Miniprotein binders against q56419. Designs and how they scored, part 175

Target 1, 326 residues: q56419
Amino acid sequence: MEGRTLEEVQEEVFKRHGVLVPKKELEDLAKALEEAGLLLTEKVEARLKEEEEKLKRERPMRLAGLSYPEGEREARAFLEAFRASYPGEGEEARVLLMPHLEPSRVPEVYGAALAALEKTPPPERIYLVGVAHRPLKEKAAALPVPFQTPFGPALPDLPALQALDALLPFELFNTPLAFREEHSLELPLFFLKGRFPEARVLPLLVARRSPELGEALKVVLRDFPGLLVLAVDLSHVGPRFGDTPLTRTLAEEARRRDLGFLERLAEGEPEAALAFLGANPTRIDGVEVVASLLPLLRERKGKVLAHRLDLEAPTLSAVGAGTLVL
Key: E = the ipSAE of ESMFold2; O = the ipSAE of OpenDDE; V2 = 0.75 times the mean of E and O plus 0.25 times the DockQ between their complexes.

## First folded at step 13 (miniprotein)

Design ic1 (at its last look DockQ between E and O 0.60; V2 from the best seeds 0.00; counts 0 for: pae O 13.8 > 1.5)
Fold by ESMFold2, look of step 13:
Structure ic1 (fold): chain B 326 residues (1-326), chain A 108 residues (1-108)
Amino acid sequence: as target 1 above (326 residues)
Amino acid sequence: GDLIERLEELAEEVIRYLKEHGEEELAREIEEQIKDIIEALKSGDTESAIEILTELAETIARVLHRLGAPEELVQKVAILIFWVAKALGMSPRQIYEIAKRFARAIER
């Protein structure tokens, strides 16, 4: 209902349409709308509860047939096409920063990640750290279940996840629904599972910076060695993100901030990388993950393999993506 | 009751697999250890139950690795072990130790 009172609504309807609706009919309509809203809420809550229970057992593919092929054979061809999009050679990674942006938008950036994985000994496990796009009950979360992929299920590393949970001052397994649609894990996982089919996974999300997570992971990684993956995007600029339409000047600033951030990380200076961004005016997505993981990034030198600021023509906006090995 | 059910489920999964692979003596040893945990719980001796579970978790992991057990079975066993460990009220440090011993055993 509009306006201040039912009488005001009645007058507005009469003014606009020339029909006087009795007050009782407006009261009945308002009550029916309230009842319908409550019923819709109950149905939505019941469906979410059911989905939450399912997510306690497995996480199904959400982007098969949309962002990557559903069939295994086609998925392998997709991987090879992405590798071919990056003409260079990779380097061995102990830590890999890679995007979670739609793969077809930044093919050479994902190709650079594949090139790095070619040089990386198959790990026992992968610590996959994405960015929570839905609220978490805590600063960070994990979901200790298989994640489905076209290459078969990516199985969780349950001992390492339990060890991590034991070291944190909060319950790590706290928000299953946040994983339901979380592409920051699903998209990188497709590439990681395709290259390391035997590796177990720790699927982790960061909502807000957590120094506790970084300190705990430093301990866990020593006892449970593996590949650390920061699955993060870089600058987000333009109207879709609250700016004016993308100009050449704004795009160049976004590229400068993306590269300056990555280059300082590559020098083993994660605090300097964060300081370089200041208030983060181009909304680099990776800031909360990097701020959480400082103990794992300090003094670890490496190389930026690829970067792209990709234009979203329909929205006059852009998103940055990069590949960094440490 | 629910804790005992989960211990019995753990026993069933592991013992069935061991018997299928000719490990009858080890299956009997594991069955006995699970019975000892249940006995300790019935007598209120949680400390003994924790000690037995800790040794049992490592033993199961080592045997499943030696036999080349499917990852799906290893996952199901790990779920049951950590569920039981939490239900016994093991401290964070005790849970970390079980996790470390289990992982080292299934990797070697």
Scores: ipSAE 0.762, ipTM 0.908, lowest interface PAE 0.8, mean pLDDT 91
Fold by OpenDDE base, look of step 13:
Formats: structure tokens, C-alpha cells, sequence
Structure ic1 (fold): chain B 326 residues (1-326), chain A 108 residues (1-108)
């Protein structure tokens, strides 16, 4: 908390955990942390520095044993179960939009992603574009290190990452600590690595819309072909996100926004998809990612394979998730 | 100072690996090329430094690939080359070309 406002902490917690912690609770927590002397001591800075140094070598699993199994055998069984949860067949994807929500909440949506991956020839590389739930120094960032998975490390495509950085007006390799606990990459990567064990990965985060990213990626993809994956959630509605408890009306609006967004993307009209959302009153998570990748999404027709608005009953809140192939 | 330190780190990693695998002549050649880059930098001949680095990067990539070097080492070397290229003030296009050449050199 040192040097950050309570609002910045609230925003960070909201971004990170999808929970809007009331300012009062943050104040009480801040007081408790102050009283506990748990302010960023030289020790915390030293630990953060040590963690940053470790992130120069690899990104360890954070959600193994929580969101997915740690063991490879169990992880394979997990993939099969998720695939089985989607009764349909997939289609070949050049672009895959899939969720990064807790897998257990939307199993059939991840199952649809797996179904699409079954119809997709093994890519040499995967451009995995997630949502930054922590502040980045720049609009977007990459972490050029192996990401640990139960299936072994997902290795970075360094030449392609270097090519991308060269074409960006900002330093791509920024804010390594933002990747440490970023679930928007870790969760999709589990499924992607499980299906394509030999694919290299470009782990990318978007904090704010960067048209430059889409233009740069369009150029890079010519020389470094691969699967583009948008790891994004859809609507976030209810008390956790600053709304009233979920009602039929609120749920219908969230679904309308989610489906209307996905359908326009499926038609190859990403600008129309963004325009349809306007001020994004239901807080579709993937807006900044889509806005950054417009050059790659234009004129590509595809199909919505799955959608769910999942209720979190304890908070009377809901999150939308979808799977789209282009 | 930081650029020279990165070049020295690059040299140490590659030369160590090559010597461990019996490629002593190539290790000496790479050491000499890195020295030439450092000398070019000291003399203000950045263009020569960029040319030598570009050729060296491709050579290192090919050799590491041929020797079956661990992916971790290949990655470390690629990152070091990239940081050196940036520090040399290479244009985005020049860096992009190095990346393409490096990628081709490690393709099976």
C-alpha cells in the first residue's frame, strides 16, 4: 500500500480479484496493516525484488492444486472432463476467444475451446493475449520466460517477441511483477499447453487499448504465423462489481451485451462490436483487448461456440464467459 | 558500461557452452568477434558493431541449434542479443531482421 491511494488499491483488488472492496473495508485493512507494521518494509521490497529476479527465469504456477491439478496425469483427466462437458464439435480456429474465469464455473465454455483446438492444426506458436488485472507501465506488456504448467513449461517464442517489441513505440518487456499472479494467462495456458505441448507462447497482457499492438502483431504474424488467443471474460454484474444483486433484468442485459458483442465479432465486425457496447455498462472485460487487436479481427467470419453467464451465489453477482472461433 | 557487461555475459554463456562441447575454435572466433564489437563501440563505429552483432547472432543461433543446446540457453542468448541490439541503437527494422534470422537459424 505504500505510495498508493486507497482508490488505487481498490482498483487493483477489483482488477485482480474481481471484487470491489468497499473503501471502508480497505481503510480498516489499511489501519490493520499499519498497526501490524506490515507496511512495505525493506523486507517486502527485498522480497519483491527477489520475486522479480525469479521472474527473469520462469513464471511458476500459482493456481496449480486450486483451479487445476498440479500432477500431469490428473491434469490430463481434467482436460478430458472439460472437453466432455461440451457436447458439440469445434471448428478450426485462426483466432480463439476464450474465457479466463475460474474453470469450474464455466466448464462447457472451456470445453468448447478444447473442441475448437481439436479441429485446429498444431500451431508453431500461440499469441496469448490476456487482460492485465494489475497496472502496467505501458499499455501492453510481455513476459519472455517459460510459464510452468502441469504439462511442462510453456516456452516463449523469443524471436517473435523481439520482432513485436521492435515494432512497438513502447517497451514491450515491462512490469514483470504483473505476470506473477495473472490468471488471465495462467488459466487459458493450462488448456492450450495441454492441447499443443510443442507450441511456443507469446504471453501478452493488455491494460489499455493499444492500436499499435494490433498493427504490430499483424506484421509479425506474416513472418511468425500462429494461433491468436484472446483470453477475456465478458460481463461483470452484481454487487462485486458495484451493481445491485443480480435480477432477471440485469442478467438479460448482461447476456444481451455478451451475445451482441460475440455475434458482431463472429461477423468480422469488431468495430461494430465495440460500438454496440458503448460505455460498456455491464463491464465486458475483453474490451481493451479487442480494441487493441482490431486489425486482426476485421473481416474474419467465425462462430460463437458457447456462452454462459455464471452466477456466483454468495455475492449474487455474475460473470459472462464465451468461446468464439474466427 | 551496461552494454559491455551484457556483451561479456553473452560471451561467457556461449563460450562456456562451446568449450564444454569441444568447439574450442568456434569459441575463440566468437570471443574475437565480441572483442571486435567492443572495440568498434569504443571507437564510435556503431555501424560496424551492428554488422558484427548481426552476423554473430545468426552464427550463435545456428551453432547452438546444431549442438542441441538446452532451450534455456538459447533463450538466454536470444534475450542478451536483443538487449545488446537495443543498446546499440539498432532500428526497429534491424532488430526485426535479427529476430527473423535467429528464428530461421533455430528452425528444425
Amino acid sequence: as target 1 above (326 residues)
Amino acid sequence: GDLIERLEELAEEVIRYLKEHGEEELAREIEEQIKDIIEALKSGDTESAIEILTELAETIARVLHRLGAPEELVQKVAILIFWVAKALGMSPRQIYEIAKRFARAIER
Scores: ipSAE 0.000, ipTM 0.182, lowest interface PAE 13.8, mean pLDDT 87
ESMFold2 (binder alone), look of step 13: mean pLDDT 81; pTM 0.759

Design ic10 (at its last look DockQ between E and O 0.87; V2 from the best seeds 0.78)
Fold by OpenDDE base, look of step 13:
Structure ic10 (fold): chain B 326 residues (1-326), chain A 108 residues (1-108)
Amino acid sequence: as target 1 above (326 residues)
Amino acid sequence: GDLIERLEELAEEVIRYLKEHGEEELAREIEEQIKDIIEALKSGDTESAIEILTELAETIARVLHRLGAPEELVQKVAMLIFDVAKALGMSPRQIYEIAKRFARAIER
């Protein structure tokens, strides 16, 4: 029961198995899991506390050997293969929007990001803004520790992180456990560290739109220049996300929304991009990130380098991914 | 207690590195400045402590950069400086200024 309400679990069981488990049975199971889990909760709390203490020192790899190779030599070959999957050339990026989806699903989209990075002078620092898939205490958070990669640790830019914290009305260094398994940072960071081994990183997560973050970052970027990276996915459609199985109509709508969003960003009109999505019926993942970074995206013209709507066949669901340079 | 411990940790990390690289005079100067911060704190002169820390932070950053210190050490030292700055109750503007000066001192 990782953060799901009993009602959400009940609904999921009903959707998957066609069985409505009485709330009381779920409560009893939750209580038995909580009693087994109270012993587990003390152990889990102790373990979570231990893990939180470890996260004060470093963020270990979680997806090494799964999503990307653990070994440096193999990791370099992986980067080269992904770059080769995109036949085009990139452009210099001051802002890079790239996916955080499983790399094997959208290799050419990551390849396009690598192509852009080839044309980008090595930055002193990378502002890596991901999506929080877990709750944060605040609208946004940062983890000011080294992130492990096959290319060595991605070191934080502490001065720039502290400058950002100083300009925010909330504590930026919150919810360290949210970073533990956050793939929206880990996956893009693999590619970024592989291309820019000497760049410091500001690993940022957005859970909810924070206009304050964008305004603060605008000031910080003036005094602490660097590459801004938005690590966001696009549409999420199909049964995994509460829709019917993927149809041609649903796929066309997802693509229309993804491309319409990206093109308006490429025109330097981020407010128009958000307005175009409206209620976001195809669940574009990057909305809260873009909404937070409006001051940094305004009037910047760029180019959409790649887009894919990738089918997950076992669930008849699809996720959109794109690469945009500004 | 925690503030003094952080200052002592900062001193230990910086002084150790400087001594290992033959900068014994500078190590003594930094040690003296950290002692001055501690004494200012003991006397309740927080303003003097902030001023000394602000200048010391930039000095440390410049020296570590000049000596080619590992980035891991530079960032660790930065973290300790900001922990001390926060514990001193420095304003957002003062913290931002230290950050800006530190970053400029380590620019490549």
Scores: ipSAE 0.795, ipTM 0.915, lowest interface PAE 0.5, mean pLDDT 91
Fold by ESMFold2, look of step 13:
Structure ic10 (fold): chain B 326 residues (1-326), chain A 108 residues (1-108)
Amino acid sequence: as target 1 above (326 residues)
Amino acid sequence: GDLIERLEELAEEVIRYLKEHGEEELAREIEEQIKDIIEALKSGDTESAIEILTELAETIARVLHRLGAPEELVQKVAMLIFDVAKALGMSPRQIYEIAKRFARAIER
């Protein structure tokens, strides 16, 4: 009805169907449609407020029974199966880059992360930095509540989170609803909690690059030592992401971009890694996280343990995943 | 109103745990310090309330660590301390300092 008067609608109905609908009936219909839209809006807003209040207490599992088992016994066996899919040895990680892609798609990449964790002394806390898939009110956010896992709740490191919040020019605890379905935290957390059941967690999301976050984290990590985890995926190519169907040439380019990015990070050159991507033509997921965390990545050398560009046959698309220790 | 309620909730959680573990004298000392914070607030002396809270937060963390308190209790107590700190209008530097002192006390 946008852009038409009721009289114009009445005339069109008469021309098309030979029926003159009284103006009052059209007015009543328009009012009913507006009222129904307002009621739906109020109901949605009330539900979102309710969910937001729940998330101020805890973050429940969303992917149990879908991406990993819900029961602890089955979850532990699942964890060990993923370790077995990577036959190599890991290295101690001070910084770990690992994926958040569906684990069954890249089992050896998650297995490589587990191998690195085997060589890593249990930390007091884990700085888990994911990629926001929903808008944040600020460049970055945290949710200072327990995250449920099959291994029990991953408890927040409240002192470290408060210290971080204090150093930022914005409120860190700003968008609880963005965490409701955020798999970039939940999937890596399953593996991390399974290996480090006593570690507290700082669950962090980046929406847009924040130099302030990296500078603040450098200070906080000095006073609150722990494991830094970048939970990011790599290239996204194919029709699902706005390209033509996956070709050998596009897949080759995606692999080249993924490995070139990881290798430059492994040399302690995060600015060079970002520059190598240019306009990021293969849509590497981790760019905003790496760009935020430059102070923590500079001069830190390490090793790429695993990489896969995983094919999505039904969508003729692919997503890259890797494991890097620094 | 809500600030005093938070302080009373903090007192309840900590004092109950201490009494359950035979720390009656310490429970009394902490109860008195929380009363001192409340009295400072009634007098409009926010500066004294902040000083007392800062020392109390570290003391509580140290005691909970010594007694082997469950992580769930430590989390609840930490939340209440930081809720109180923010409601008192503590500066970012003051909040950072409480966070650092609490963390070091609970980790040792």
Scores: ipSAE 0.706, ipTM 0.891, lowest interface PAE 1.1, mean pLDDT 91
ESMFold2 (binder alone), look of step 13: mean pLDDT 82; pTM 0.787

Design ic11 (at its last look DockQ between E and O 0.88; V2 from the best seeds 0.78)
Fold by ESMFold2, look of step 13:
Structure ic11 (fold): chain B 326 residues (1-326), chain A 108 residues (1-108)
Amino acid sequence: as target 1 above (326 residues)
Amino acid sequence: GDLIERLEELAEEVIRYLKEHGEEELAREIEEQIKDIIEALKSGDTESAIEILTELAETIARVLHRLGAPEELVQKVAILIFDVAKALGMSPRQIYEIAKRFARAIQR
């Protein structure tokens, strides 16, 4: 009965139920439903505005007690357990690629990141570049506020953020609500803040590739030196992501794409890494971040420390994660 | 207007902290520099206001660093400085320069 005129609805009701509902009553019902929808929209809009104002002051922990411990003592033990999950030695990083996948799914991959940080001199600041899982108003965004962690607040590097904003052709501080639940920043930040408690942070999100961001960051990093972190996941395969159920063939293809991508990045050839993916048939998460940051990745050689393609048994799907130092 | 209010807020935050740490003479000097910015604006001399702000921002950063100011105060002062810089109509290059000088001063 939906999509009909009120007269058609009236006639159909009469034919099926023997009751003639006056056109006026149907008009009143339609108006009432429209008005109820307007009231719900107004209430949602007011709540979103309130949340936006809160995020302009700080970004609270959203995953404490779920993905990592809330208490500082327990959080330090958590870090040490993750480091122990990777028995190898790290290497010094000027650029670190690490995952944002649930830590318990890939403990040795996060452990490899910790091993790299052990070899890395404490930076004055960390450029933390994640993947926007909510739409941004622009290709990229930042949130220049403290991010709470069990190790204390991760303070923003306001001068560096303002310098970056000044060089971009769009406003960098454009979508506070996109940061509210953004795990691609919160999960890596837990590990980074635990190892570099005095480093300030530039919390950045990429929604769509932005060559302007990479060029601006190249200038800013020269004057505001720090550690560049690409907080990205790799292949996403299986029904959860629009594929057929995971097969051995699909899993092997995903591993091949993940490792081929990382290895080309490790050779200092980010354009070749992107070209290797073609149409990105395994949906590697890091593509838009790498494509934005080309000027910072060219000619920078390094090493892949860890990789896992982790199975999601309930969904017959898998997600890849890796650790790369450059 | 709003620019004057932001300048006065910047002055209040910095001067309160300086007085709490026995820096009465420096507090007076900073107050006078802010008055100089306001006077330059009233005379239409925006370039002088920008130059004074740039030097003042670096001076404030150095003093807060020397006194071991809480990072929360450093952050609030940085916000006010950049709000004023934008309201003065400073170019992207000028904002970048003040950011660089401020950052270097709070690290010294």
Scores: ipSAE 0.728, ipTM 0.896, lowest interface PAE 1.0, mean pLDDT 90
Fold by OpenDDE base, look of step 13:
Formats: sequence, structure tokens, C-alpha cells
Structure ic11 (fold): chain B 326 residues (1-326), chain A 108 residues (1-108)
Amino acid sequence: as target 1 above (326 residues)
Amino acid sequence: GDLIERLEELAEEVIRYLKEHGEEELAREIEEQIKDIIEALKSGDTESAIEILTELAETIARVLHRLGAPEELVQKVAILIFDVAKALGMSPRQIYEIAKRFARAIQR
């Protein structure tokens, strides 16, 4: 019934099954579903409130045993295998762009990130900027709690988070429930915590471009130095994203946009990178993050270490992933 | 009410830890400073309360770091300090300054 009138549902049932369900029965069902939905809504609201209260203390793992191993020993072996999947050497990163896609889909891209982290001195703190796949109350948000990982909790840098909040024109600590299942933070954090067990973390989400975030972070990074990590995917093309099935032409366009975006970032020209995408017809995921962090990306030269456009065969769709060091 | 309760909680956490580690004199000094903040608040002298809190926050951070306090305690203390700072109506600049001093005090 999502967004459909009872009449539309009645018509659809009639069209599909040749049975005219009386409007009263649909009303009773809708009411029962609404009552069940209201009961579900109250129960869901109560549960969401309970979960929100839990998120004041910690963010539990959601993808342990699914996307990565839950056990520390197995998790370490997982990291080593991913590192081994990238045959190259990394470079020291002050800024790392890495994916948040399911690790098994793009192992060498995560391997490239690990290679870069091997050449990076252990930071005191990691600014981990992910993509909000759920609505935020504000353009950006942070969750100032420990994030659970197989390597122990990733502890927040509370002073640096408060410093950032102080410089923003909006409350940074908003929409805690958006972090509950946000994989754009959880997946990169697994790799980051595994490499830098002692680093504190600033878990940040961007829903919409916030120039204020970039300007604030530029000031904060001066007084609170650390590694900046952009946890972003690249192109999203195919039926899952509203396109036709993946073709050679569509794949070439996605790769062209991904690489053209990454190369301009590697040249220290983030505005040119955004301009190159235009209306972003291949739906590069990281656009709002990059647009928010322009002051931190300007004039920084770096290198693209890896790129992949990964096919999801069951949906004939593909997602781009890349690793960039600045 | 909530501000005083948070100050009392801050006092309890820090004083307990300090006493457990033989820092009884410092525990008394911190307790006295928290009392001074409370008295400043009661008198309406918010400026003095902010000044005392700013110095106290740094002192607590330094001592906890020096004693090798568990990160969980450091985090809890940081939360309480910033909650108090916000409740006092500290300006963004003042909060930023506390954050900067606190972070430096716990820097490895």
C-alpha cells in the first residue's frame, strides 16, 4: 500500500487476479495493516528509541560474520589476504580515498588502501568521512561513540569532534540512528582499525554538500592533525540504479567518469573533478563528500592506486571503486 | 540541577580514580575547584565558572594521561567536561579552546 489509494489497490488486484475485492474488505485490511503498522510503528518506535539510547554508548558491528570475520585472528588473516590481492606498493597518505563497497567485490582496491596505510605513519586520529545512505537532520553528522570492530573498539576523538562541532553552524551530533547500519563507515573502519589500532576516530557522515564542513575541518586539522579518509564509492550504473543492463558503452562511460574524477583529484583540482562530472549521470557516490571537503583537497597532488568497476551479475549492474592517495 | 549533577559526576569519577592511585592531595584540589565552580554558578558568576572549568579540564586531562588512565575513563571525563561546558553556555571559541587544551594534554 505504499503511496497507493485503496481504489488503486482494488484495481490492481482486479487486473492481476480477476477478483474485485470489496472496498470494505480492503479498508478492514488497511486498517488491520495500519493497526498492525501502528503497533509495528509503536513497537518500531520503541525499539528505535531503545536502539538510539544504545547508540549513545557504542555502535555495534552489523556486518561482522557477513562482510568480514568477527574473530580477531580471522580478521587479521582477512586483512593480510586483502593486502596480498594488491600487487603494488602504496604511498604515504595524508588524504586517503577508499571504497565502502562490499570488500569481496573489490579486494584489490581495499588492498591498495592497505598498501597506502603501510606507508603511512600511525596517525593520532582518523577523520573518517562516509556517505549517508539514510537521511540526516543536517547536511553532515557525527557519532561520538566507540565503534565496535574485531580489533576492539574504535574510540572517538571527543576533543576533536567537539572542536569541529564548535566551528559548524549546525549541531554536528545529529541523527544517531543513521549510523546504526551505515556501511560506509563500518567497512572502511575495519581496515583502518586493523592497521592503526591506537588511532582515535571521527566518524562523519555527509548527506549533502557542506562547504562549512570543509572549512571547519581545515581549521580543526591544523590543531588536531590526523589522517583524512574519504570512504566513497564511484559510479553506480545498471538496473539497480535506474539504467539499462550494463553494456560495454555504459561500462566505458562509468570508467571514464570514475578515472576522470580520480585523476583530477590526484592533480589537486577537486573543483575540476566535480565540474567534469556535471550532472553526474553515472551517479558517483562520493560527489557530496568531495564537494564538502574542497578546502582540504585543493593543491594536493597524489596518485590513483587502484580502480575497479565491479559487475553485480544478478542485477546486471556495476559499481565503481577506487583508491586514491593525496 | 543537571549542570550540578554533571559536575558532581565529574568530581566522583576523577576523585575516585585519583584516590585509588594515591593522588589524595590532587583529588582534594580538584574537589575544591569543582566546589568553586558550583559556588560561582550559584552566585551568577558564569565567567569565573568558565575560567575555572577551562583550567580544571586541562589539569584533569594531564593527570589522567600521566597516570595512564584507561581510555574509557578519559572518554567519560571528556564527555562530562564538554557537557558542562555546553550547559554553561560557553562560546564556540571557548569550547574550542578547552578541546585544544584537552587534546594536547592527552597527546602521546
Scores: ipSAE 0.773, ipTM 0.908, lowest interface PAE 0.5, mean pLDDT 91
ESMFold2 (binder alone), look of step 13: mean pLDDT 82; pTM 0.792

Design ic12 (at its last look DockQ between E and O 0.82; V2 from the best seeds 0.65)
Fold by ESMFold2, look of step 13:
Structure ic12 (fold): chain B 326 residues (1-326), chain A 108 residues (1-108)
Amino acid sequence: as target 1 above (326 residues)
Amino acid sequence: GDLIERLEELAEEVIRYLKEHGEEELAREIEEQIKDIIEALKSGDTESAIEILTELAETIARVLHRLGAPEELVQKVAILIFDVAKALGMSPRQIYEIALRFARAIER
């Protein structure tokens, strides 16, 4: 293990292998390993900087051909299949909560979101608020670049993004690399862009509760009206998330927490929804987004359109997903 | 980049588009407003430069909207305007004002 002097290493090698390695040879080896580590660090840093510069120009599709089709015609058929998975009617949304879980796992939940979008007048812009799965330098971030989709580029609403940045006590455009693989934006965006091809987008991530974001967004949404989308998943239970294997009891608790949370949001009571979760024992990942956006959720009544706790048989785990309109 | 360099880039993008669409008189007017910003900067009058930029941003947005400019050009122009605004050291309130005026003009 590290921390030993060269003499201690030399003695240990002799004890274990019966060979006395000259101190110079150990010094040469340590120097070579240090040099190799420095070169790897420089290569990684250069690669990260290059990726960061690319993300300042555009955000490419990373899940095309994996989670959804790359071609526009096939992508439209894909949307229609998902809509057909939900036989119910939607309602007009000023705020839409929808998942970011792999679409094939919860087809009717995405279908419910599409049903809501059918009832929603085409917005000028979409405030798409996802959950940061990589660290952010601040509580929240945005990436003011085109996001590629099979339906064409989702163009950023640059004036609205700049207005939002101006109201925040931190730089909003702070962590481009966090967007590189962020599926909480890409997966919902596929559905949103497919239904509203002319809408501009504000691609936003929340890492930690930011009351400042909610207050700023309330002002910005008044002056730059649009659709607010909370792209969040619900309970995360089972061994993949640090629990024992999924049991009926744990699944029932996860469903109870998911539905109780959604119903309280549907009553316009976001503080009560957060309080209902307590210590959040089922790890609903929407809590930081909801906690940030309280001013936009209070007193907005609506309806839960769909919910599913989806089982991950290989991991003995489950993830909840829901669709809520406000 | 340099503030004057960004102003020149803004002028070039807008003037090229206007001339391509037969708006040579308006292109000259925009060019003069950018020269006025540069003159105000040379005289140390940052407040005048900010006022001119604010009016110019709204004017450019309205013209691009009237001419049906491609969204990609509107995006490029917006980037340049906000780069200049930040390089001028505009306050958050001033940046919000430009953003709102630009958006209203491009959406009307």
Scores: ipSAE 0.753, ipTM 0.904, lowest interface PAE 1.0, mean pLDDT 90
Fold by OpenDDE base, look of step 13:
Structure ic12 (fold): chain B 326 residues (1-326), chain A 108 residues (1-108)
Amino acid sequence: as target 1 above (326 residues)
Amino acid sequence: GDLIERLEELAEEVIRYLKEHGEEELAREIEEQIKDIIEALKSGDTESAIEILTELAETIARVLHRLGAPEELVQKVAILIFDVAKALGMSPRQIYEIALRFARAIER
């Protein structure tokens, strides 16, 4: 019961099984799960507190051996294979938009990101802006600790993080537990650390659009230059996301939205990109990130290097991924 | 109380490292500056405390960098300095200035 109301669980059970479980039975189950889960909640709270205390020191790998190899040698071979999956050449990036989707689903899109990174001089620091898939206390957050990777720890740029915090109207260092399992940072960071082993990192999450973040980062980037990375996915369509099974029409609409979004970003018109999406009916993941970073994206021309709408066959759903350099 | 404890922790970490690396004079100077910050705080002279901390932060960063201090120590020291800065009620501009000076001091 990860944050869902009893009503949402009831509705889901009804949708999946055609059985309306009485709210009282769900309440009794929730209470039994709360009593078992209150004992688990004290244990879980104690464990969460312990994990939060650990996150004050480092962020361990969660997807090593699953999404990417744990061993450094194997991880290097993994990077080379992903680079090889993209037949093109990259361009120098000052801003890189890349996916955070499971790498095996969109290898050539990550390959395009690697191609861009090959043409990019090693940055002193990387501003890695991901999507918060868990609630944040504030609109955005940072975790100022080393992130473990197969290539060694990605070290935080504490001075630059503090400079950013100083310019924000809210506490930047909030909700450390949101970073614990956040793949929107971990997956891109694997590729970034593998290419730029000496770069410090600013791991940032956006939950809601924060114009303040973009304005603050614009100032910080002047005094603390670095590579800006937007780790965002594109359209999310199909049953997993509340749509009908993927059809040609739905896929064409998703691609149209994705490409139309990326092309307008490539033209240096991020406001036009957001306006083009409107209500975002195909659920482009990166909208809140882009909306937060408008001051950094304006008037920057670039190029779309790759795009894919990847089908998840078991759920008849699809996720869009793209690589853009500015 | 919490601010003084953080200053003491900062002192212990930096002074220990400096003494281990033969920088005894500098360790004494830093210890004296931290004492001066504490005394300024006790007297209610927050402005002087901020000024001393700002210069001390840069000095510590430069010395740790020069000595090739482990990144873990540099990070720990940075965290402590910024925690102290926040606890002192430093303005966003003052914190930004410390961050900039610290970053420049550890640049290779």
Scores: ipSAE 0.422, ipTM 0.758, lowest interface PAE 1.0, mean pLDDT 89
ESMFold2 (binder alone), look of step 13: mean pLDDT 82; pTM 0.789

